# VH-VL binders against q8vl04, part 18

Target 1, 152 residues: q8vl04
Amino acid sequence: MKKQERQRYIKRLLSSNEIERQEDFVKLLRAEDIDVTQATISRDIKDMQLVKVPSATGGYHYSMPVQKQMDTEKKLKRTLKDAYVSYATQDKFVLIKVLPGNGPALATLIEAMHYDEIFGTLGDDAHVLIICKSLAMTLELQQKIQRLLSDH
Below, E stands for the ipSAE of ESMFold2; O stands for the ipSAE of OpenDDE; V2 stands for 0.75 times the mean of E and O plus 0.25 times the DockQ between their complexes.

## First folded at step 8 (VH-VL; framework fv_gimsilumab)

Design w3 (at its last look DockQ between E and O 0.33; V2 from the best seeds 0.00; counts 0 for: pae E 5.7 > 2)
Fold by ESMFold2, look of step 8:
Structure w3 (fold): chain C 152 residues (1-152), chain A 122 residues (1-122), chain B 107 residues (1-107)
Amino acid sequence: as target 1 above (152 residues)
Amino acid sequence: EVQLVESGGGLVQPGGSLRLSCAASGFTFSSYWMHWLRQVPGKGPVWVSRINSDGSSTYYADSVRGRFTISRDNANNTLFLQMNSLRADDTALYFCARDSYYGSGSYYFDYWGQGTPVTVSS
Amino acid sequence: EIVLTQSPVTLSVSPGERVTLSCRASQSVSSYLAWYQQKLGQGPRLLIYGASTRATDIPARFSGSGSETEFTLTISSLQSEDFAVYYCQQYNNWPLTFGQGTKLEIK
């Protein structure tokens, strides 16, 4: 089964269940005739950026990161409002210039958004260099950046 | 020979829905990103949506985001566009197009279909 | 967004003539510019990409040049099948945009 299809099943399980442990994912997927190892589930949790949130019953359970991503996006918009200077695109590269001292904060926020378009991000004092996975994904990331900036 | 054939267009009232299909042949459909574009007669094309090779990633123009859904069936070499909440300004000739890169995307289009007309009027 | 302005809007010419079509971008698009031909009742046909590279099976009489904001499509010896509408398209910036077209018609 493809990774994307398996991860869709994991999303469905999260919508119907409060899952506390990684091994519970394995058991629930096996009940759907999907045989996976715990190592595969651990990689999926990292890839999907699942978070643990408090349960009403006092424990913790896995959840999709919608609330955390919304908070991160607000911080990203604020950082851009406060420090953005310019950006440029060349092939697979996006270079964002910011006021000195703001590069690391911006790079951290961009990494926390987990944009699928991004291969990697590197920040120095006044720049963030984003390396995208392809030319088309660079163009798609440009759209996302333009939308973030248009709210300023 | 690469061939793309659209179907499913027609006359619909505002607020209605249509599902467009694009039958692909003459190439390895599952290896290419696919796009929908639309064109009002006398104007240049306008990009609508794209889907990557395995269907895991989709993108939409702002004007259609939340109303249109692109999908694909690689087993049957077919691209789809589900159009909901249609408005008069969605009236156009709709094309499916192949992204020019093999295995990734470029956002220029080396093969297009003949188009299927969509008219949204009361 | 980047506006592509094509000129002329309509060009009346005879077969055998050399034709030059212009596309001006409102800001730099580097070399990420494509040209398409569209005949009545058909989908567009890719002619040129990367400003100057001919697409597969495009006759050598079609050539593209330019960079940044100024681009041209040249047809060195117009054939009867070349009467159509021509569009430029940039793929450097979001949103993707096409020009309004140049109609090439027989004199």
Scores: ipSAE 0.109, ipTM 0.654, lowest interface PAE 5.7, mean pLDDT 88
Fold by OpenDDE, look of step 8:
Structure w3 (fold): chain C 152 residues (1-152), chain A 122 residues (1-122), chain B 107 residues (1-107)
Amino acid sequence: as target 1 above (152 residues)
Amino acid sequence: EVQLVESGGGLVQPGGSLRLSCAASGFTFSSYWMHWLRQVPGKGPVWVSRINSDGSSTYYADSVRGRFTISRDNANNTLFLQMNSLRADDTALYFCARDSYYGSGSYYFDYWGQGTPVTVSS
Amino acid sequence: EIVLTQSPVTLSVSPGERVTLSCRASQSVSSYLAWYQQKLGQGPRLLIYGASTRATDIPARFSGSGSETEFTLTISSLQSEDFAVYYCQQYNNWPLTFGQGTKLEIK
């Protein structure tokens, strides 16, 4: 499994579980037939900048860095609004055209959001190509883009 | 046999709240995206909300976003729709429906319940 | 939004007849179109998806055709249990939309 896909899975696990230890991630992933080591999970936790927060029942569990995500989203929204030219969709593909020089930065920010809709993202100087996991996901991503552009 | 049975509908005043339930059976509930749709008599269905397999992702029609909350209890094979701040134009027959794709979303629906009626009126 | 217009609104037919229902989209939906049957007091039943693929356990007398903006549902020989309302639905563009329906009634 690729790192990005694994990390999206970790994010999903966090949304549905209170996970206290790194070993718990490993167990959960292995239960899904995902072969992973604790070392790999440790790296992912660092990359994703997971934080430990107090649990209602005592102790601590891992959580996504809410502030960082908010900051990333704010940056994404600002970059998109400032650089946006147009976008088009076809099947599982979303092509965003931006002002020259903004493609890579926008692609990076989109990737950093770890959207479930997205299989992969590529950026050149004036374009971002997003490959969605399905047509349905394309529709959802399209709405997400519209919300970002419309200050919703 | 796949079965979906909605409940929880009724009469409510504007600004009120209702909680709809959908009991699922005959399939691996936790492996399917689930949806709520609604239908005014004599009209075509209108999509309302969806939830992915494990409940980690939800999506809403613009008309209900911020007022409705979709959730699921996979242990009990039940889908929910919490409806707050109800208004007259929410009046409809509400259906739960299974997404056709296994483990993913397609946004066409292979099984529907019989529906539960919601009436918002003063 | 994409508007799906179905025709006719109502069709009176007899058992055994060939029936053709039309669904027109205001813009292209490629082949991402589904057909549903809804009987009185029941939820919709999926008949066709992908414009032309018959859903599981759907009788062979039902067939779908078309692409882009023009779609057709055909019942080769109408049976007594086929009297119902038929809806088309597109899932190519957001928001999802359904047609207003065609009612098949007995002549």
Scores: ipSAE 0.046, ipTM 0.681, lowest interface PAE 3.0, mean pLDDT 91
ESMFold2 (binder alone), look of step 8: mean pLDDT 95; pTM 0.961

Design w4 (at its last look DockQ between E and O 0.16; V2 from the best seeds 0.00; counts 0 for: pae E 15.2 > 2, placed apart)
Fold by OpenDDE, look of step 8:
Structure w4 (fold): chain C 152 residues (1-152), chain A 122 residues (1-122), chain B 107 residues (1-107)
Amino acid sequence: as target 1 above (152 residues)
Amino acid sequence: EVQLVESGGGLVQPGGSLRLSCAASGFTFSSYWMHWLRQVPGKGPVWVSRINSDGSSTYYADSVEGRFTISRDNANNTLFLQMNSLRADDTALYFCARDSYYGSGSYYFDYWGQGTPVTVSS
Amino acid sequence: EIVLTQSPVTLSVSPGERVTLSCRASQSVSSNLAWYQQKLGQGPRLLIYGASTRATDIPARFSGSGSETEFTLTISSLQSEDFAVYYCQQYNNWPLTFGQGTKLEIK
């Protein structure tokens, strides 16, 4: 499994579970037939900058860094506002056209958002190609993109 | 037999709130995405909201975003739509519908309820 | 948004007749087109998805064809229970859209 895909999965796990320990991530992922080690999870936690927050019942659980996520989203929105030209969809594919020089940066920001709809992304100088997990996810990503562009 | 039964509709004043319910039976409820749609008489249906299998992901039409909340109780096979800040153009027959894909989404709908009417009027 | 235009708006027909309903998209929706039947007082029933695939338990007299912008629902021999409103729906682009419907009524 690719790192980005694994990290999207971790994000999803965090949304549905209060996870207290690194080994709990490993157990949950392995239960989904995802082969992963605690060392890998440790690296992901660091890379994703997960934070521990107090639990309602006592103790602590892992959570996404809210400020970082907000900052990334703000940057993404700004990049789209400044560089966006158009987008088109075909089946599971979303092709975003941007002003030259902005493709890689936009692709990086999209990846950093860890959207569950996305299987993978590629960026060149003036394009970002997004591969969604399904046709339905393509539609949802379209909605997300439209909202970003409309200042929702 | 797959069945979806909506309830909770009624007459409400602008700015008011309603909570719709959809009781599901005849299938593994927790394995399907569920949707709310609405229909004005004499018009085609309009998509309103969707929720994934475990409720971790929700999406809304622009017209209801921030006012409506979709949720589900998989233990009781029930889908909900909390509608706040209702306005006249929310008046419609509201349907719950099952997404056709097992465990994922397709955005075409293989089973619909009979609908519950919502009327927003002063 | 993609506009789906159905024709005719109303069609008066007799049992046993061959019926052809049209759905035209303002832009390509590939084959991501569904057809629904809605009887008075009931929710829609899925007939066709993927433009041409019959849903489960749908009689063989119903068939769908077309791609891109032109689609057709055909009822080979109309039965008494087929009088209803028929809608097409695209799920190729956001937002999802439905046609305005074609009403089949008894002649």
Scores: ipSAE 0.306, ipTM 0.722, lowest interface PAE 1.7, mean pLDDT 92
Fold by ESMFold2, look of step 8:
Structure w4 (fold): chain C 152 residues (1-152), chain A 122 residues (1-122), chain B 107 residues (1-107)
Amino acid sequence: as target 1 above (152 residues)
Amino acid sequence: EVQLVESGGGLVQPGGSLRLSCAASGFTFSSYWMHWLRQVPGKGPVWVSRINSDGSSTYYADSVEGRFTISRDNANNTLFLQMNSLRADDTALYFCARDSYYGSGSYYFDYWGQGTPVTVSS
Amino acid sequence: EIVLTQSPVTLSVSPGERVTLSCRASQSVSSNLAWYQQKLGQGPRLLIYGASTRATDIPARFSGSGSETEFTLTISSLQSEDFAVYYCQQYNNWPLTFGQGTKLEIK
């Protein structure tokens, strides 16, 4: 198995398991018929720059480094806190009104979130129009916007 | 033929963990939203969780949020549900289901698996 | 949370009969209502979505009607393979909910 392919499996294990020890990686990979040594796993941990973060059990577990998406979401929440005026939904459209001059910043942040619900986003000086892929996805996006706004 | 096959169910004590798998075939798995639902015998299904096409967006029923994690491996056409901190009221038959829309979410389900049983008891 | 109440709970019928099953929502779900059939040991099978649109490859004897809070599933001439439990499901409001089911039994 190639290193890149093996490291994809490791990322998958981290997304669905809390793994505290390196030997637990070896056991989980062996259960999927991937036979690797602990030395190989140790090198992968270094290459991937995995970090240890607190577990619910009071110990630590391995995790991927914090992603850019978290930073973008913080900026999106801040922009809404500072500039939001109102929003409305109709069919597949969500229209967000903001204080003048803030439309481009909001539109940029929404696009950077890469929401699967969104077909496209257009903005002007004081508005952002979001076009959703379906009526059902408009409902889901509306709930996401409501959650972002409730953090005001 | 579209087919969904769940596995990984079993008997576990309260506080334990299980990982469910769903093997998909007969369709472009990476283009569909996928869901987990569960059903107690004699009752209607209850929605549990969903994941969008590329796995970037997940959502959970309040009863399982923080304890269950949905994920997918599009290279191997497999959907997963990691179930931690299991409780007696998580006992049910667990189904994976395909969202009916291609590339988006309709929230009604055109194909379901046969289910895998999960029993949580002391 | 929208509660879906199905009636009757159990219906004993013979092949060839016309059957109507009812689903009532605690508040309007527009036409965002689906119907499923579930046979013993199997997963549910989608029959109807959008209150009245038959899913692909579903026999013409199945039809749905209604809107808002009152919905019906009709089987125009019951076949031997139609004995099962039937569920309605709304997808208008979060969270998604199903009815408690109607069991169709052979008389």
Scores: ipSAE 0.000, ipTM 0.510, lowest interface PAE 15.2, mean pLDDT 86
ESMFold2 (binder alone), look of step 8: mean pLDDT 95; pTM 0.961

Design w5 (at its last look DockQ between E and O 0.35; V2 from the best seeds 0.00; counts 0 for: pae E 2.4 > 2)
Fold by OpenDDE, look of step 8:
Structure w5 (fold): chain C 152 residues (1-152), chain A 122 residues (1-122), chain B 107 residues (1-107)
Amino acid sequence: as target 1 above (152 residues)
Amino acid sequence: EVQLVESGGGLVQPGGSLRLSCAASGFTFSSYWMHWLRQVPGKGPVWVSRINSGGSSTYYADSVRGRFTISRDNANNTLFLQMNSLRADDTALYFCARDSYYGSGSYYFDYWGQGTPVTVSS
Amino acid sequence: EIVLTQSPVTLSVSPGERVTLSCRASQSVSSNLAWYQQKLGQGPRLLIYGASTRATDIPARFSGSGSETEFTLTISSLQSEDFAVYYCQQYNNWPLTFGQGTKLEIK
């Protein structure tokens, strides 16, 4: 597995789990059939600039840089709110139509979110094409997009 | 033989909580995405929630998001659905189902349990 | 959401007869359609996926056809154990949806 894809998985793990130790990442990733060592996870943690934050029950757990994530998501929502025209899906493909001039920026923001549903994105002046990893992931991405558009 | 056996259903008042369980056997539980669906008698099934093989990813129907939590214990081959803030329209027969894809999600389901009934009184 | 309409609602048939069930989608679902059989007191059983592919251990008398908005489940020669409710399900668009079902009952 490529580093970028692995790190997207790590991000997803963080969203679904309170992870206290590096070895917990290894365990969870291996449960997804991702072969990884603690050394690799350590590098990813540094690369991703993960921080430890206090847990409600005591102790600490890893978290994404909250401010950076919030800022990116806020920008994404704003861009969609301002520029969104429509979207359609076909198999693993999601085509988002936006007002002219907004395609590249939207594509960049989507990429910056590191959604694990996404294999890749392309943006032109008035479109963003998202390639999902599977049809199932396309359905899940649709939910995500709809939530973003609905300010959920 | 693949088997899924749901339990934990019952009668509950609005606002109450239930925890459903699904005991899996006959296959490598930890290698499959699992789902919960529900069915009102005389109606077709309705998808409720899914969880990936390792338990790190979950998704929910809009109608249950924020109230239901899907989880799994791979060591004990058990799927769970924690249902909070229950309301009358949650009344249904609840099924656990295996996703057809090995290690991935397809969103069609090759094995289902017999279901456990949940009744939320008005 | 995509509405799947099945027809007929109920079908009275005798063993040995050829049975054809219809599932119509309100919009295209490509070939991302599954068929299920549900007997009284049991969970659904997967019969067909991808509109036309039989699931494992499904008898050859079951076949699926169609694409886009029109789909058909055919039982070439109905057996006594085939009396049940049959559902179609699309997994092309969110939200996932099932048909209302067709009940096969003995004539």
Scores: ipSAE 0.136, ipTM 0.697, lowest interface PAE 2.1, mean pLDDT 91
Fold by ESMFold2, look of step 8:
Structure w5 (fold): chain C 152 residues (1-152), chain A 122 residues (1-122), chain B 107 residues (1-107)
Amino acid sequence: as target 1 above (152 residues)
Amino acid sequence: EVQLVESGGGLVQPGGSLRLSCAASGFTFSSYWMHWLRQVPGKGPVWVSRINSGGSSTYYADSVRGRFTISRDNANNTLFLQMNSLRADDTALYFCARDSYYGSGSYYFDYWGQGTPVTVSS
Amino acid sequence: EIVLTQSPVTLSVSPGERVTLSCRASQSVSSNLAWYQQKLGQGPRLLIYGASTRATDIPARFSGSGSETEFTLTISSLQSEDFAVYYCQQYNNWPLTFGQGTKLEIK
């Protein structure tokens, strides 16, 4: 079975089960006629960046890290709504102007989103400079920014 | 020799669904970003959606996000647009278009099909 | 949203004439502007990108100029096959926008 297909099964298992131990992944996959070693599962957990979160029963279980990105997006939206002044683009650059004191926080939040469009970001006191990977990706980043600013 | 041929348009009631297809030939389909655009008679085109060369990344105009799904089958050189929850203002001639860049995107379009008409009315 | 306003809306001309079509952007789009030709019953045909670069296989009689907010498409010696609708398109700002078109008619 290909790595991508196996990892999709792992995601399905997580959506319907609270899985506390790596051995339980092996057992559940074998029930689906997918024979894998514990070493393979350990590598998949690392590659997928699975995290352990508290269970209702008092232990911990594996989960996808999607909740962290959603929390970061909420903070990003709040920061933009509170401090945003304007933005402009030129070539592969996007320059966001903010109220003084807010540049570093905004830059950190943008980096934490891990947008594929972005090569890098720099913040000073009242600006965030975003360098995009291409002109097309600068356009697509603008859509994301506009959505963050206007989402209600 | 580059050819793009749309199909699957027709008359549909509001709330209905259609699936558009675009058959590509004369170029390496799997190396290009592909787009859907639409045009109301007498007006300029409006961009609808794009998909990257491998199919792993998609983007949509806000007016269709959540209702339309772009996909591609690189083995059969075919682009698709699944249109759900159709509205009267989705009525237009729909074009598939090739992004002008090889391997990446530019958002200007060097080859377009002839279009397939979609009419949404009760 | 960047509004592209084309002028004139309709232009009646004869073959052999020099024709200039205008596209005005509501905000600067740098040089990220393309021109298309569309004949009845056909999809658009890319003529110019980057404001002034001719696309592959486009005749030399087509040329583009301008930057920022003011752009022109010039056809230096109009041919019979050039009667069509012409659109400008910007790819500088999201969302992408096209102009409303200029119809070039035979006089």
Scores: ipSAE 0.446, ipTM 0.790, lowest interface PAE 2.4, mean pLDDT 89
ESMFold2 (binder alone), look of step 8: mean pLDDT 94; pTM 0.959

## First folded at step 9 (VH-VL; framework fv_gimsilumab)

Design x1 (at its last look DockQ between E and O 0.13; V2 from the best seeds 0.00; counts 0 for: placed apart)
Fold by OpenDDE, look of step 9:
Structure x1 (fold): chain C 152 residues (1-152), chain A 122 residues (1-122), chain B 107 residues (1-107)
Amino acid sequence: as target 1 above (152 residues)
Amino acid sequence: EVQLVESGGGLVQPGGSLRLSCAASGFTFSSYWMHWLRQVPGKGPVWVSRINSGGSSTYYADSVRGRFTISRDNANNTLFLQMNSLRADDTALYFCARDSSTGSGSYYFDYWGQGTPVTVSS
Amino acid sequence: EIVLTQSPVTLSVSPGERVTLSCRASQSVSSNLAWYQQKLGQGPRLLIYGASTRATDIPARFSGSGSETEFTLTISSLQSEDFAVYYCQQYNYWPLTFGQGTKLEIK
């Protein structure tokens, strides 16, 4: 597996897991049929500039750099506000219409947020299609989008 | 056997704080979304809060948003509910419940604890 | 929020009888409806999800039906251990909401 692809998996794991040790990354990645060593993970942690943050009850877990996450969210918000035309929902689908040329960039930013509501996204020149995990998740994501658009 | 055991309930004055805990056993805790619900005697349950498996995503009922914080310690198989600025209408039996799905929320609950009582009174 | 109205509020029945409980939603919740049983001093127990699917280890005498706004929980032959309060719950909309419950008591 290429480094960049592996690091995408690591980012996904971090979004849905509280990972305390490097060995835990190895276990989780292996569970995804990704063969990796602790040494490789150690390099990825450094390369990705992962930080240890306190857990709620003590101890520490790995997290993406806070500033980077904040920057991504800010960029998402800005892109959405600048390029937004409309959105509609149908069942598990959210279709966002944007100004031409902005679809792929918006889709990438949405993916980078690793929202729990989302099964996957597709982007073309002027659209982002989001597939949610359930109808309830669609409603939740819709509210999230509204908050982004409204500066809440 | 799946088991959820709530603790931390008690009597508190309005404006006070409590921290509830839920000890989970009998399943892979870190794989499940978890919820807090509460119930007034003689009434139906009321959903309070949910947290995803990793703890990175939380959601709250309007009545508790800004006052309550849900969190989890997967290493110790424990779910928490920090309750601040408590009001009389927060009085209820508080339940910890497991979301039926792994990795995502189904938003129905296949296992419940026995509950821990919270009484807010001056 | 979605209001779930259960009927009847209380039902007096004898063992062996067929029991039908109703849950009405203020608007369509599709099939995203669950049923719970709660006995005194216990937490709720999941009986049905997806309106009609029995949860694990739930006896066959329990069945759920309905969609959109009208739902029914049926106990084909009531057993002594079935006397309890039954709740419906929708998970189509936030916030998640429950009915007020139907109490089954012994006649």
Scores: ipSAE 0.188, ipTM 0.674, lowest interface PAE 1.4, mean pLDDT 91
Fold by ESMFold2, look of step 9:
Parts: sequence; C-alpha cells; structure tokens
Structure x1 (fold): chain C 152 residues (1-152), chain A 122 residues (1-122), chain B 107 residues (1-107)
Amino acid sequence: as target 1 above (152 residues)
Amino acid sequence: EVQLVESGGGLVQPGGSLRLSCAASGFTFSSYWMHWLRQVPGKGPVWVSRINSGGSSTYYADSVRGRFTISRDNANNTLFLQMNSLRADDTALYFCARDSSTGSGSYYFDYWGQGTPVTVSS
Amino acid sequence: EIVLTQSPVTLSVSPGERVTLSCRASQSVSSNLAWYQQKLGQGPRLLIYGASTRATDIPARFSGSGSETEFTLTISSLQSEDFAVYYCQQYNYWPLTFGQGTKLEIK
C-alpha cells in the first residue's frame, strides 16, 4: 500500500479513537486488512509529526498536530481567564501579570502555541515576559490575548 | 496615485444591514493590511476592523465583533465591510485606510478614503 | 484603554504664525504616536509617525516631538491650507485610540 494512502487511514483512526500505543495502530490497521509492521508505524508517526496529548483518563494519546494546538488553546484560554490580572508593554516586551503560582503554566502554554509573533517567553511565579519580534507584533499578540479573554 | 474610495453607505433602520465597499488603486493592494475606521462628527476616529494582506486574519473592535465582517477581494482590489444588526450608535462616517507598511501591521494609516456615511435611525 | 487628551481644543491663529499643538497620553506610549490632519469633507492625512518622523510628501514646516506621555506637533509658519482639525493617535497599546482633536481656525 502507498505511504500516503496508509497515512490517510492512520489519520482516520486518530479521528475516531484515542490511541495510546504504537501496537494499537498495528492492530487497528490489521482489522481493516492493512498489514504493517511496528517499524513502519514508527516511521509514519515521525513523518506525520504525531504528538502525544493528555487524555481525559490521565494518560496520553497520539494526535495530529492540529488537534494538539486546539487542546493547548483551550487550556491557555482557561488559564488566562482564571489567573490573568493585567499586562503592560514596552517596545517589544509584553509583561503579563497573573495570580501567584500561575506564571510557569501560562508561559508553557504560550510557548506551546508557537505564535509567530513571539521570539521568546519566560515566566516566574506571578509574571510572564513575552519578547515579540517587533512592535507591530506586540499589538497582534495583544489582540490574541484579548480575544482569548473575551471568549469567556 | 494611491486612491481609496468608499461606497455603500446610507440610511438604515435599527437591526438592518449594509455592505460597505472600498475600491483601491495606485498601489499593490494585496501587499497591504487594510482597516476600517469610523468617525462621529466632532470626534476623533475610532478603529473598527482590520484584515491582513492575504485575508486569512481579521480582527474587530469589541463594539462590532459578531455583527460586522471584514473581507477583501485581492483580484479586484476591493475591501468590504458587511454590517449586520445595525444600531443607532453605529451611525458614523466610515473610512477605509491602508496600513502604512507591508508584510505586517504597523497600525498607523498613511492613506484614507473620503468616507461613506452610515445613518441608523428609525 | 489609553486616553489621548489634546490641547487646546480650538486655536485661532493667523497665517504665518508658529503653532504648537499638544497631545497627552494617560499612560506611556513610548514613541508610538502619529499625527493626522483632517479637512472638512475629507479623510485624515498622515503627517507624523513615530512621534517625530514626517510622512511621505509632508512639508518641512510640520514637525513632531515628545515621547512617553507628552507630545507636540509644531507648524513653523502656517499656510492657508493648514487650517484643519488635527488628531493624535497611539499605537502602543490595544485598542488603538485617537485624541479628540484640535481645531485650527483662522483668526
């Protein structure tokens, strides 16, 4: 079977199943009469850039990069809504103030979004410092933050 | 020369709709971010909406989000603002404006149109 | 949001005079301030950006200065075509905001 055709089946399996192990891909594909080795699945996972994301049950499952970004955005939105206090800007810097204890979580979520506007992100207990690539990009980042806050 | 010409304004009852157009000429329209602003007579302009050069990213002032939709047709050098669920406080002169730089928004505006009036009243 | 307060609200002057218009921001906007001229029945015209940089084709009689919270537009020798309303605009914080305007009218 062609690589692209096999990977289309893998994508379909991900949309309807929470798959935690590579062996489960092999079993599910064989149930559809697609005979593959675990080595082939391992290469497909790498080629497709599949990621592991948290499951509702507390473990991790494979996901397409697009779905990982949606899950991360939901967490980012919740964290901002729950912990956000204020922000200030200076040149290319955006400093977000949060309730104590929330800085590292927010910084991690912002980094996981891979926003094109951001050069780097650093957090301490109650702050997140975002360094943007330009002044204009701080305005675009501000728009994103305000939209995330406004959806709740 | 750079030219922006708005049209489509008019008189509308509350709850009505209008579609504004902005015809652009004299520059590479598809390279620039575009904006809509509005102005009540005697007051400063108020920013309404923007769209990036390719049309993939839009943003709106809180007062119009969910009611207005900005779009562009790069093949025909035209910017649009679809205005739905209009309210009396949407009454203003509406301008299209070119963002001053290419590639990313600078958020100051080097060329503006003459404006198209929108009046929302019973 | 950032409030820009312009003064005076109206200024009556004669051609040939030197004019200074003020814009005060409620918080520092660094140098991210623009000035516009608007004549009756027309859209605004960009004069100054970055607090002090003249836009394309703007006469040298227009100059801008200031930073942080205090900004000034100066017209060194008024021409008849300079009677208009002038607005400042900040682009440091979202949302973007404009001042209420200064009307420059003939004495």
Scores: ipSAE 0.498, ipTM 0.801, lowest interface PAE 2.0, mean pLDDT 89
ESMFold2 (binder alone), look of step 9: mean pLDDT 94; pTM 0.960

